# Designs tried in a protein design chat: VH-VL binders against q9nrl2r1430to1533. Part 6

Target 1, 104 residues: q9nrl2r1430to1533
Amino acid sequence: GGVHELSAFEQLVVELVRHDDSWPFLKLVSKIQVPDYYDIIKKPIALNIIREKVNKCEYKLASEFIDDIELMFSNCFEYNPRNTSEAKAGTRLQAFFHIQAQKL

## First folded at step 1 (VH-VL)

Design e4i (framework fv_erenumab)
Fold by OpenDDE, second read of step 2:
Structure e4i (fold): chain C 104 residues (1-104), chain A 122 residues (1-122), chain B 110 residues (1-110)
Amino acid sequence: as target 1 above (104 residues)
Amino acid sequence: QVQLVESGGGVVQPGRSLRLSCAASGFTFSRYGMHWVRQAPGKGLEWVAVISYDGSNKYSVDSVKGRFTISRDNSKNTLFLQMNSLRAEDTAVYYCAKGTRLYYSGYGMDVWGQGTTVTVSS
Amino acid sequence: QSVLTQPPSVSAAPGQKVTISCSGSSSNIGNHYVSWYQQLPGTAPKLLIYDNNKRPSGIPDRFSGSKSGTSTTLGITGLQTGDEADYYCGTWDSSLSAHVFGGGTKLTVL
């Protein structure tokens, strides 16, 4: 179960990274580019961090993996207004994720 | 085998409109981003636009923004390029091209059509 | 003019090795996978290399791609007369939100 689950996490992360709307989420937000980001977002996370956690087998439950992904989207929507490109991308990517997550 | 066939090219006067189509076959069309790329006579390749697999995301080159619109009908496996307010500098062979990856359109084009010629002249 | 920079032309004799460079920036080649395209005279472009160094099926191993920093290189060994064509590098540019091509390189087989 664990190996299969890990593989599923890996595959899903790959699919998320390869998605057209992944660009806001690939890496942590640059403090230089967005000086106030970390004043607002207290638990920053990105797909590269999640991928590393997957590779290190840090997720023991699917819920833990899903929580990190949802945190990633939550951060996006907390910081970005709805009409921004980032928020729009996040909305679409989250929808994609929710579909794929059903297979976990 | 994957195949793309462009149509809709022709000779038009400046300011006119033209709609290009690209019929796709041999792959799951609805899972791939699609591109338009053009090539003016004797010039290099110029990327024009991309549309995501589900049509929810679109990008285009600045020179065509406000004039060209990329769209798709996944039920008909067809890609479109609506070209309005055509200019002489839009004269080119227009290629449709398939994205290389599922659900992502940014990293290359693995299959190209043979192109359709658009000529804008007075 | 082009976002990606290629030499306008290269040439070599049959059997020789040639390299075509493509230079960009962090917003394109530096952070995104690069593809190379071959366009034979009078034909549509064909994918030659994708994901920096991968060959599609049907592309011989004489063709290779490599990437370092903000530059990429196409290598062609055992040059054949049929390799005479224009070659383009391409990738996504995150700053422009656009796909970008190099200006193209004309390869002449002497």
Scores: ipSAE 0.006, ipTM 0.677, lowest interface PAE 10.0, mean pLDDT 92
Fold by ESMFold2-Fast, scan of step 1:
Structure e4i (fold): chain C 104 residues (1-104), chain A 122 residues (1-122), chain B 110 residues (1-110)
Amino acid sequence: as target 1 above (104 residues)
Amino acid sequence: QVQLVESGGGVVQPGRSLRLSCAASGFTFSRYGMHWVRQAPGKGLEWVAVISYDGSNKYSVDSVKGRFTISRDNSKNTLFLQMNSLRAEDTAVYYCAKGTRLYYSGYGMDVWGQGTTVTVSS
Amino acid sequence: QSVLTQPPSVSAAPGQKVTISCSGSSSNIGNHYVSWYQQLPGTAPKLLIYDNNKRPSGIPDRFSGSKSGTSTTLGITGLQTGDEADYYCGTWDSSLSAHVFGGGTKLTVL
């Protein structure tokens, strides 16, 4: 293989991170800024955590990777009402993800 | 009482159209992807189409692309399948089914309707 | 032909055990969760197994699922006449962007 090749999972995470709608998902939600978040969301996750798992080769199957990304979106939609900028960004980013993830 | 009830099936001639409906109750319809699955007489299950929880994404098998359109009305808890240009090979029982995952349509179906029969013949 | 391959039929006596196989490829079983469905004569399908090996509430532990590589199996122990049905495996296929089912296996309890 090539010395600068990215895995399929890493390529997709990089594309998600660079997407204009990734801002709600880049890092874990701050407990200080959003105190009730962790009362509602029991399995928090974010793109920085998923990227670390990809880099450590922790995903053996596409289903495991997809599960973590979908958990991230599910958390967004459970916490944020549908009319919020967070939920709208999540809906657009999830649609982008689904187009790319079809091939995983 | 999680339940799906299909309606709209019938006997039609080739080239005509039918619209199937699926009424959902007992769960938050707007949170789940919804599927149509069909079964020809004496044959196995064939997946037809899926629609995302919000209606923004739709996928279907190639054999029905351009003829069948899946849609939903979350305000009425109802799933639809618009079937145009019907062919003899579309003859089947059509089931609606609920996806197993919140906000994701990719895996498994945990609740199924009882099915509605579509017969395309002359 | 179905994308996922199952034997067309299996049979055994009451009280025995059977295994129903389902074979696919890396684009489906090899990378995605598998579900198994039971269809009793004249009825809608019923989910037996999801996420490879998990049972929904109300499904007895006589039913089990397993996945290895690009294949999955449904195990049924303590066979009963009420288990006579068609059994289908199912999963997502990334190359087709579609959910796919096996061709089905008819279980006869002799």
Scores: ipSAE 0.355, ipTM 0.841, lowest interface PAE 3.4, mean pLDDT 91

Design e4j (framework fv_erenumab)
Fold by ESMFold2-Fast, scan of step 1:
Structure e4j (fold): chain C 104 residues (1-104), chain A 121 residues (1-121), chain B 110 residues (1-110)
Amino acid sequence: as target 1 above (104 residues)
Amino acid sequence: QVQLVESGGGVVQPGRSLRLSCAASGFTFSRYGMHWVRQAPGKGLEWVAVISYDGSNKYSVDSVKGRFTISRDNSKNTLFLQMNSLRAEDTAVYYCARQYSKGYPLGMDVWGQGTTVTVSS
Amino acid sequence: QSVLTQPPSVSAAPGQKVTISCSGSSSNIGNHYVSWYQQLPGTAPKLLIYDNNKRPSGIPDRFSGSKSGTSTTLGITGLQTGDEADYYCGTWDSSLSAHVFGGGTKLTVL
């Protein structure tokens, strides 16, 4: 909670956005390019949405922030087969996140 | 039967506007992305625009940006293309096409018969 | 201009085999799935192949697709006079944020 925790969340989400493997996660999956995504994934989320939630102070606990990031990765692995570039990027970015999240 | 029918084409002077319609029947229109594709006389296919199943996402080819607007009305099973500031190079048969729902979604599996737009010089 | 390059024409005799090539770059064929379309004279295009090598219901197995790197080919075996048409490859181009078609190939069955 509070301003200090919000600052930590903002720092972490900026680090995720700047990571080389963030490209599948920057914005919501396109309804044009992958329309069946929204039939399969019931709670879509992306880094731009998470960052907006941080800026609006919608995360009261570190666990809520971590849950949204993990939902993002879970969605990626549910939709994308393991051999895809999206799933591989997700695996590497998730590992990076787990290391950084230890600070929270 | 699954069908798409275009209308609204005609002969028009440069700089004027036309609105094309595409009436869908025989399938749940609101579940499919839709495309406009054109073909100038004696030439190949040129993709124009696409709209997502819910209308929230749109893309168009650069040559028509700012002039053409794709839209849809799911309650009427109708796709539209508003064409403003028409140019001679916009002369073509305009097809509407349905996004293929299996596999890579940018494939187009159902096409209308086309409607002809002629921009006189 | 066409972003994807196809030969303008190909020809073969009835019963023979023909392949139609389509060449692009990493921003299109190299990073996206390809579809192929048949357009008979005076008619709308018809989807022959999607996802590089899959056929929709109703497309005979004489038609096949394959992709290697930044190029793709449409194969047609057992050519029939009814196969005389224009053939187009198509895919998404991430650098243009647009769908692109090849320039088309006219198939003549002599």
Scores: ipSAE 0.007, ipTM 0.625, lowest interface PAE 9.4, mean pLDDT 88

Design e4k (framework fv_erenumab)
Fold by ESMFold2-Fast, scan of step 1:
Structure e4k (fold): chain C 104 residues (1-104), chain A 122 residues (1-122), chain B 110 residues (1-110)
Amino acid sequence: as target 1 above (104 residues)
Amino acid sequence: QVQLVESGGGVVQPGRSLRLSCAASGFTFSRYGMHWVRQAPGKGLEWVAVISYDGSNKYSVDSVKGRFTISRDNSKNTLFLQMNSLRAEDTAVYYCAKLGYSRPYYYGMDVWGQGTTVTVSS
Amino acid sequence: QSVLTQPPSVSAAPGQKVTISCSGSSSNIGNHYVSWYQQLPGTAPKLLIYDNNKRPSGIPDRFSGSKSGTSTTLGITGLQTGDEADYYCGTWDSSLSAHVFGGGTKLTVL
């Protein structure tokens, strides 16, 4: 329906959230849950933060939105060794994102 | 071998204080958040408190706020729970537990001590 | 009263399967990763499941976890007498700024 039609950015975030490999990316890491994360990752971000920015109309350009999603993946690969389930999920989700981002 | 060993429990009268200790070995203590969890006789698990790896963030269950203080000494690989103004309802086995199992560590408590018994009675 | 709701007991015969439910709200299960713990009589709890559906090393694949919305379930197949224990779900609650456990489910293998 038109009355609740999602923006292109919101549609893509919803698709990412629903993807089987989104589990490492749904929420910001807390200092209590992952104590060494913020020693390594200086610009933390997650899908819930990106979705909130979309809802508040904080992205003026597609490139700004894409940059935040790519930062999320970059953080994943910086923190998690390549052979972890987190890094493998990130690799698959990033490939999915690159296909979908062609529509932007 | 990864181990947690609690100590400091005992029998105490209402209104008194006890300090529990949890000695950690076999892992880098200073890299992990730590929990205290208690279990009253015949009852379920009740979370008490958590402390971040560096001691900068602490949370505790509402019923113990102002009475219990969680702290740690990373140089001694030891977690503490200072328990003041003890009440009969604080009677329980107190477990310390290590936060996490994999990276990231999402609220899973992967290593538990054997517990120390606190009995508050007159 | 527990913030997370579990049935107080469940029972089945050796070799059968059981599912233990755990229900919460958006501030806990709906928003955070869930863990499951096994407590054998007279022992400390042991982690069975973390991050909703992952098993620690040494936990057999007959134990499984799943999460849907504000609820989570622990599945146990091929029941053994050694599975008689209390089972607890646990997660963080953002509204309480606290970790919360379910009330526990006593599994009896008859």
Scores: ipSAE 0.000, ipTM 0.582, lowest interface PAE 13.6, mean pLDDT 86

Design e4l (framework fv_erenumab)
Fold by ESMFold2-Fast, scan of step 1:
Structure e4l (fold): chain C 104 residues (1-104), chain A 122 residues (1-122), chain B 110 residues (1-110)
Amino acid sequence: as target 1 above (104 residues)
Amino acid sequence: QVQLVESGGGVVQPGRSLRLSCAASGFTFSRYGMHWVRQAPGKGLEWVAVISYDGSNKYSVDSVKGRFTISRDNSKNTLFLQMNSLRAEDTAVYYCAKGYFHSRSYYGMDVWGQGTTVTVSS
Amino acid sequence: QSVLTQPPSVSAAPGQKVTISCSGSSSNIGNHYVSWYQQLPGTAPKLLIYDNNKRPSGIPDRFSGSKSGTSTTLGITGLQTGDEADYYCGTWDSSLSAHVFGGGTKLTVL
């Protein structure tokens, strides 16, 4: 069996998952642990959902993929105060994303 | 030592009520979501209910909804399960369990009590 | 019956390798962290794996977890007689707003 190169979106989402600052973004925020989250955030999203959308070929344009990643960061900054570990992780991961996204 | 101890189980007739308690020690109880999980004789694990760290949010399995109520008292490090309108199908060992991380408590349980037995029979 | 499907039993000899599968859907395994539990006869369950593939302190490296899409597997290498137990996968199901367990797999070592 030959091994095909991963799509650009799959490669980027794998790099985001592997980043030290991905921990707030790997899975959906728990309503049990953060009960007011879904009162504030109306379009929840996480890296596992984005990766599944990539695998199902749901992104037809790079802008659609970028919009979902940016929604994830926007949700983080909307909910979490700037001095929290979540917001700080989000700031660093978003900067990393912007550098990598230039390749798209 | 991190420990959970259940109590309040017993033998009751159908339609009666029981209140289970779970005493927590050795960790900061108010930081973690807490679960009730049951296991009928010879059967697998069945999740019953969860309560958030501050008590503000609760979920339960549909088969107990309206009959069972999960609650907690953070000042006493105690979790409760109020079980009303008990049915034969509620017969099981009931385990108290702690979420493994505060931010991921509903995904898994790292500390379990020994269980308390509830038998509903006529 | 169960929303997460496991084989009812698995068996292997001491020193062998065994894998236990657990299959679900996008509302559970596909969107949430998976945990695995070991239940020795007459005892409470014990957490073996959390966050899909991580081990708690005190769990031997013979136990491993893996997740792909809507399925997850528990791997046990260097099988020992003390590994005879029931094994359960578990995760959250967003469509049910509930935590769900697999039906359990009985591991026999002979």
Scores: ipSAE 0.000, ipTM 0.566, lowest interface PAE 16.0, mean pLDDT 87

Design f1 (framework fv_ficlatuzumab)
Fold by ESMFold2-Fast, scan of step 1:
Structure f1 (fold): chain C 104 residues (1-104), chain A 121 residues (1-121), chain B 107 residues (1-107)
Amino acid sequence: as target 1 above (104 residues)
Amino acid sequence: QVQLVQPGAEVKKPGTSVKLSCKASGYTFTSYYMHWVRQAPGQGLEWIGEINPSGGSTNYNQKFQGRATLTVDKSTSTAYMELSSLRSEDTAVYYCARDYLGSKGYYFDYWGQGTLLTVSS
Amino acid sequence: DIVMTQSPDSLAMSLGERVTLNCKASQSVSSYVSWYQQKPGQSPKLLIYGASNRATGVPDRFSGSGSATDFTLTISSVQAEDVADYHCQQYYSYPYTFGQGTKLEIK
């Protein structure tokens, strides 16, 4: 069980934050800069929120952690057309996540 | 109407290389990844690799790393897979498939008709 | 690499029967599983993506379910046109891997 799994979530979220393609995901999209984002995306999330949840031990199961990361990527691909720099960064970061998540 | 057109067949000797084509039409070629998948007669599907036609970046199944090379020609909307050092076990139908970037990640929404590669002396 | 195992390897059903095809992943793939139908002499066709979402134009008799390691494709009432090989695929991590396929026949 639980203790070893929580340490793994902490390590993985730190690796995602350090990745070169994390820039669209580090914090919530600004409503001032992108006013229509919150009209389209109903469950916004970002790496800073996920990291806080990990630090507060709010993820009881690996599936809960994975679901939040996947929600973050799903939001990116829903809002951003595939040919944007945001979607391309999301594509590469998601691939990295999937490789690392095999350890969970 | 999305179409991925591949030649029907190729015959090669062991030890040679082959370059298979996949001509795309009916969509913006550079907006979707292209994948290559093979299927030996009567067997399952095996993923070879992917290419981003916009920038040319690739990712390969390690089993094919060093033998397979994926390229694109944006001017003709054509994807290519070159496979070197051919063996009889490389006899298979080779498919190209388009990768749709949807809310649940990357899945292959359109497939070419496949090229049957036969490797024999 | 994640190994996808399908069962049974072949299956014969009567018209109108409910059929279930199974796919197991050697480790969790969340919901990142697609199902493809391959009729004799044809290329694979997308049926289900994200474990449970029907692709455009796919009849509602096809449904997918499951998560983590255990996935099922269900055909609620088998028709003659459903004779095909069915392949599951994980796209959770590289390399993308497929099951060996299940052959569906009508008796």
Scores: ipSAE 0.006, ipTM 0.570, lowest interface PAE 14.6, mean pLDDT 86
Fold by OpenDDE, second read of step 2:
Structure f1 (fold): chain C 104 residues (1-104), chain A 121 residues (1-121), chain B 107 residues (1-107)
Amino acid sequence: as target 1 above (104 residues)
Amino acid sequence: QVQLVQPGAEVKKPGTSVKLSCKASGYTFTSYYMHWVRQAPGQGLEWIGEINPSGGSTNYNQKFQGRATLTVDKSTSTAYMELSSLRSEDTAVYYCARDYLGSKGYYFDYWGQGTLLTVSS
Amino acid sequence: DIVMTQSPDSLAMSLGERVTLNCKASQSVSSYVSWYQQKPGQSPKLLIYGASNRATGVPDRFSGSGSATDFTLTISSVQAEDVADYHCQQYYSYPYTFGQGTKLEIK
């Protein structure tokens, strides 16, 4: 029993979620709100999904974790024009991630 | 407390350039984007551009592209907006405004008092 | 560019009346709309963000609603200190754009 330490992946996900620019990435895009999203994005992912995978110890390599995070950003830039708030947030959050990922 | 301090007024002739300042205090200057917005007399607000003080990246309203230049001095926590080739239509109050991102997007939570730029021959 | 159109351009209300200000976007901006209050001779002040979220310190008589293209700022009971210009803004895409403003006066 008691409190367990967060893994490096867990800690990074926490930091990403807490970041001000995380709002486009917290959960999967709603098909109701964005009807064409899943016609364009074939591998949807979000921080809540990544967090679950971390919790379930599904990442055996740091590269697998990083790939999912990069996929998340790639999806954002694929769907959102660069002049949107989502893309702007993604750009900033990705930069933050790249800095933090150096610790992995 | 967050403060954005701007000079009161500038007077320029057409064809010249002006560099307006915005001194920030009360927060980590490099952690927030800074925006510039102007307001011609009796008119609405017009977005000029934004700058990330940490890296210097900028985005401009295409209307001002090539004529407005945003910069920062991190050592003094001061943002600058330079506007060249001034014309009478540039007469306006120019505001700096701090960017903040909430759960549903961005907003400008703190504003400078604005600098009145008068362009007249 | 996304055009934000406010209505009316101006209005005069009596103290205690309900005030409704409208803002229409030329295309969907989701809920990425903010409202600012600008009193005479002052800088704009944030009132509402994300279409319906009241900023810290803003009286509860102010409320925002709307999504996509139609947005509304409501003052449930207008007070003398509410005399100001009100601006809506979209921050959905660049360039960020404002409405032309609505001037609110008290009769």
Scores: ipSAE 0.024, ipTM 0.695, lowest interface PAE 4.6, mean pLDDT 92

Design f1a (framework fv_ficlatuzumab)
Fold by ESMFold2-Fast, scan of step 1:
Structure f1a (fold): chain C 104 residues (1-104), chain A 121 residues (1-121), chain B 107 residues (1-107)
Amino acid sequence: as target 1 above (104 residues)
Amino acid sequence: QVQLVQPGAEVKKPGTSVKLSCKASGYTFTSYYMHWVRQAPGQGLEWIGEINPSGGSTNYNQKFQGRATLTVDKSTSTAYMELSSLRSEDTAVYYCARGPEYSKTLYFDYWGQGTLLTVSS
Amino acid sequence: DIVMTQSPDSLAMSLGERVTLNCKASQSVSSYVSWYQQKPGQSPKLLIYGASNRATGVPDRFSGSGSATDFTLTISSVQAEDVADYHCQQYYSYPYTFGQGTKLEIK
């Protein structure tokens, strides 16, 4: 807990944003581009929302931060078929996250 | 041509509120974040916050949390910053600036000309 | 908050000289640093982003380098039009913070 954990969460979010495979996760999915997304995905989330929550100190436990990141990946795999560029990017970024999360 | 147009000056008394505008043109307003940055006379730049015009989500510098409110009007492609409980220390040039959403190219590529806010009695 | 410290506060150079401006972060900001040029009475203009990438339309005499905590902006051959204040900024973590600025003058 505390300042060191918040610094670690921010560092991890920045590393995720910088990753080449972050493009499906940077912001919430557009209703105009993907009209059925919000009919299927009931708890939408994206890296910009998670970063905002980190900076507002909304995560009281590391597990809450990890749960939001995992929700983001779960949404990706629920909506996007396995052979899509989105799902492939999600698979690689999730693996990267699991390695970086060991530092938490 | 991308343009961000701001009024030249505003004069307000201490304890009042001000709402500054930034009218965007030359690009798709909802495709970029809008940031607000101020500069006190002879001083450096200070980031106030950002807004995503598409959804209205905001992030604030904690120094301004509770006093600054960022909003947009998509129909007029105009961003607003309201600053409440004004003090003489709020005297500064206030800029709006365009930025991309979260990406490896986070930067402010176009700036408004700035509004000089003077807070005095 | 991450504190960005620029040095020197001001400098005066002769035309054609190589100029190096420094910017130090109080903690690592990776490569998430931008540089802005601000001429008197004008708004800032983006020069460099991501520590080393030149913005569109910026002359190639401007270059950026550095990582982690130490960053530099170099002007390989200073011109009269380069008289301005130069600001570094980190966008690694909220709140985004700027240095105090370096004033560049020509002799």
Scores: ipSAE 0.000, ipTM 0.556, lowest interface PAE 15.8, mean pLDDT 85

Design f1b (framework fv_ficlatuzumab)
Fold by ESMFold2-Fast, scan of step 1:
Structure f1b (fold): chain C 104 residues (1-104), chain A 121 residues (1-121), chain B 107 residues (1-107)
Amino acid sequence: as target 1 above (104 residues)
Amino acid sequence: QVQLVQPGAEVKKPGTSVKLSCKASGYTFTSYYMHWVRQAPGQGLEWIGEINPSGGSTNYNQKFQGRATLTVDKSTSTAYMELSSLRSEDTAVYYCARESYYGKLGPFDYWGQGTLLTVSS
Amino acid sequence: DIVMTQSPDSLAMSLGERVTLNCKASQSVSSYVSWYQQKPGQSPKLLIYGASNRATGVPDRFSGSGSATDFTLTISSVQAEDVADYHCQQYYSYPYTFGQGTKLEIK
């Protein structure tokens, strides 16, 4: 059968998910594991939500997609002190994202 | 071909601990969350917890918090669940299951064959 | 915790009949519901995810519908190989929870 390339947004989300530093971002933070998270973060988002929006064609512009990814990183840095493994993973993954996003 | 291979059975006495394995193959191990689910004889399914094999982050059902410990060995693509302070009501088939990240998260697209844990004196 | 309640507990159908299985959540789970088929002695197999999306390789006769608190799995024409327990699951919030299961048998 024919194999089709993924959309640009889907390809980028797949690359982010497969990155070693994606672990803090794969799904929404658990309220059981981190009970104060939703008191601090007002617009929670994660790669699973972003991928779902891509698959449903909810991003009309590349800027909307980029804004959601940047919100995800912003939330990470707002909640997690700079010396945490989460913040360090976020810093590396965000740098990777900025390089890949130049293709959009 | 995605496969999750688990041992068939384990028998333990109350008060002991058990460490169950789940060996993954046929996909990139670090790209998918791994879940653990149990099923007591004749009962429904019960979620124990999840682990991200990439970073090792875990989330647990509060019922098992402190008794269950999820770990992975990336070099062998193997996930582990250790359950301590075993009771007779822990007798169940224990499944590992891969979470698909395609589309909506949470669906368990591939399951191990299950390990039957029997806890009895 | 969100409680998932399935109905009926069991049912027996004739070959070719339309089957409807229900699943209710104690609070809204949006569309984050999956259905699994479990044949005797086997592991669960994903049938439906996101309330209405059919998993790869699942026959067209299986369909899912619903949102918020009320969900349905439909088999348009039951076949002998459909004898199994069917489980619904919410993955909207932690802890993930399953219904008690519905057992489907052929008359």
Scores: ipSAE 0.006, ipTM 0.597, lowest interface PAE 12.9, mean pLDDT 86

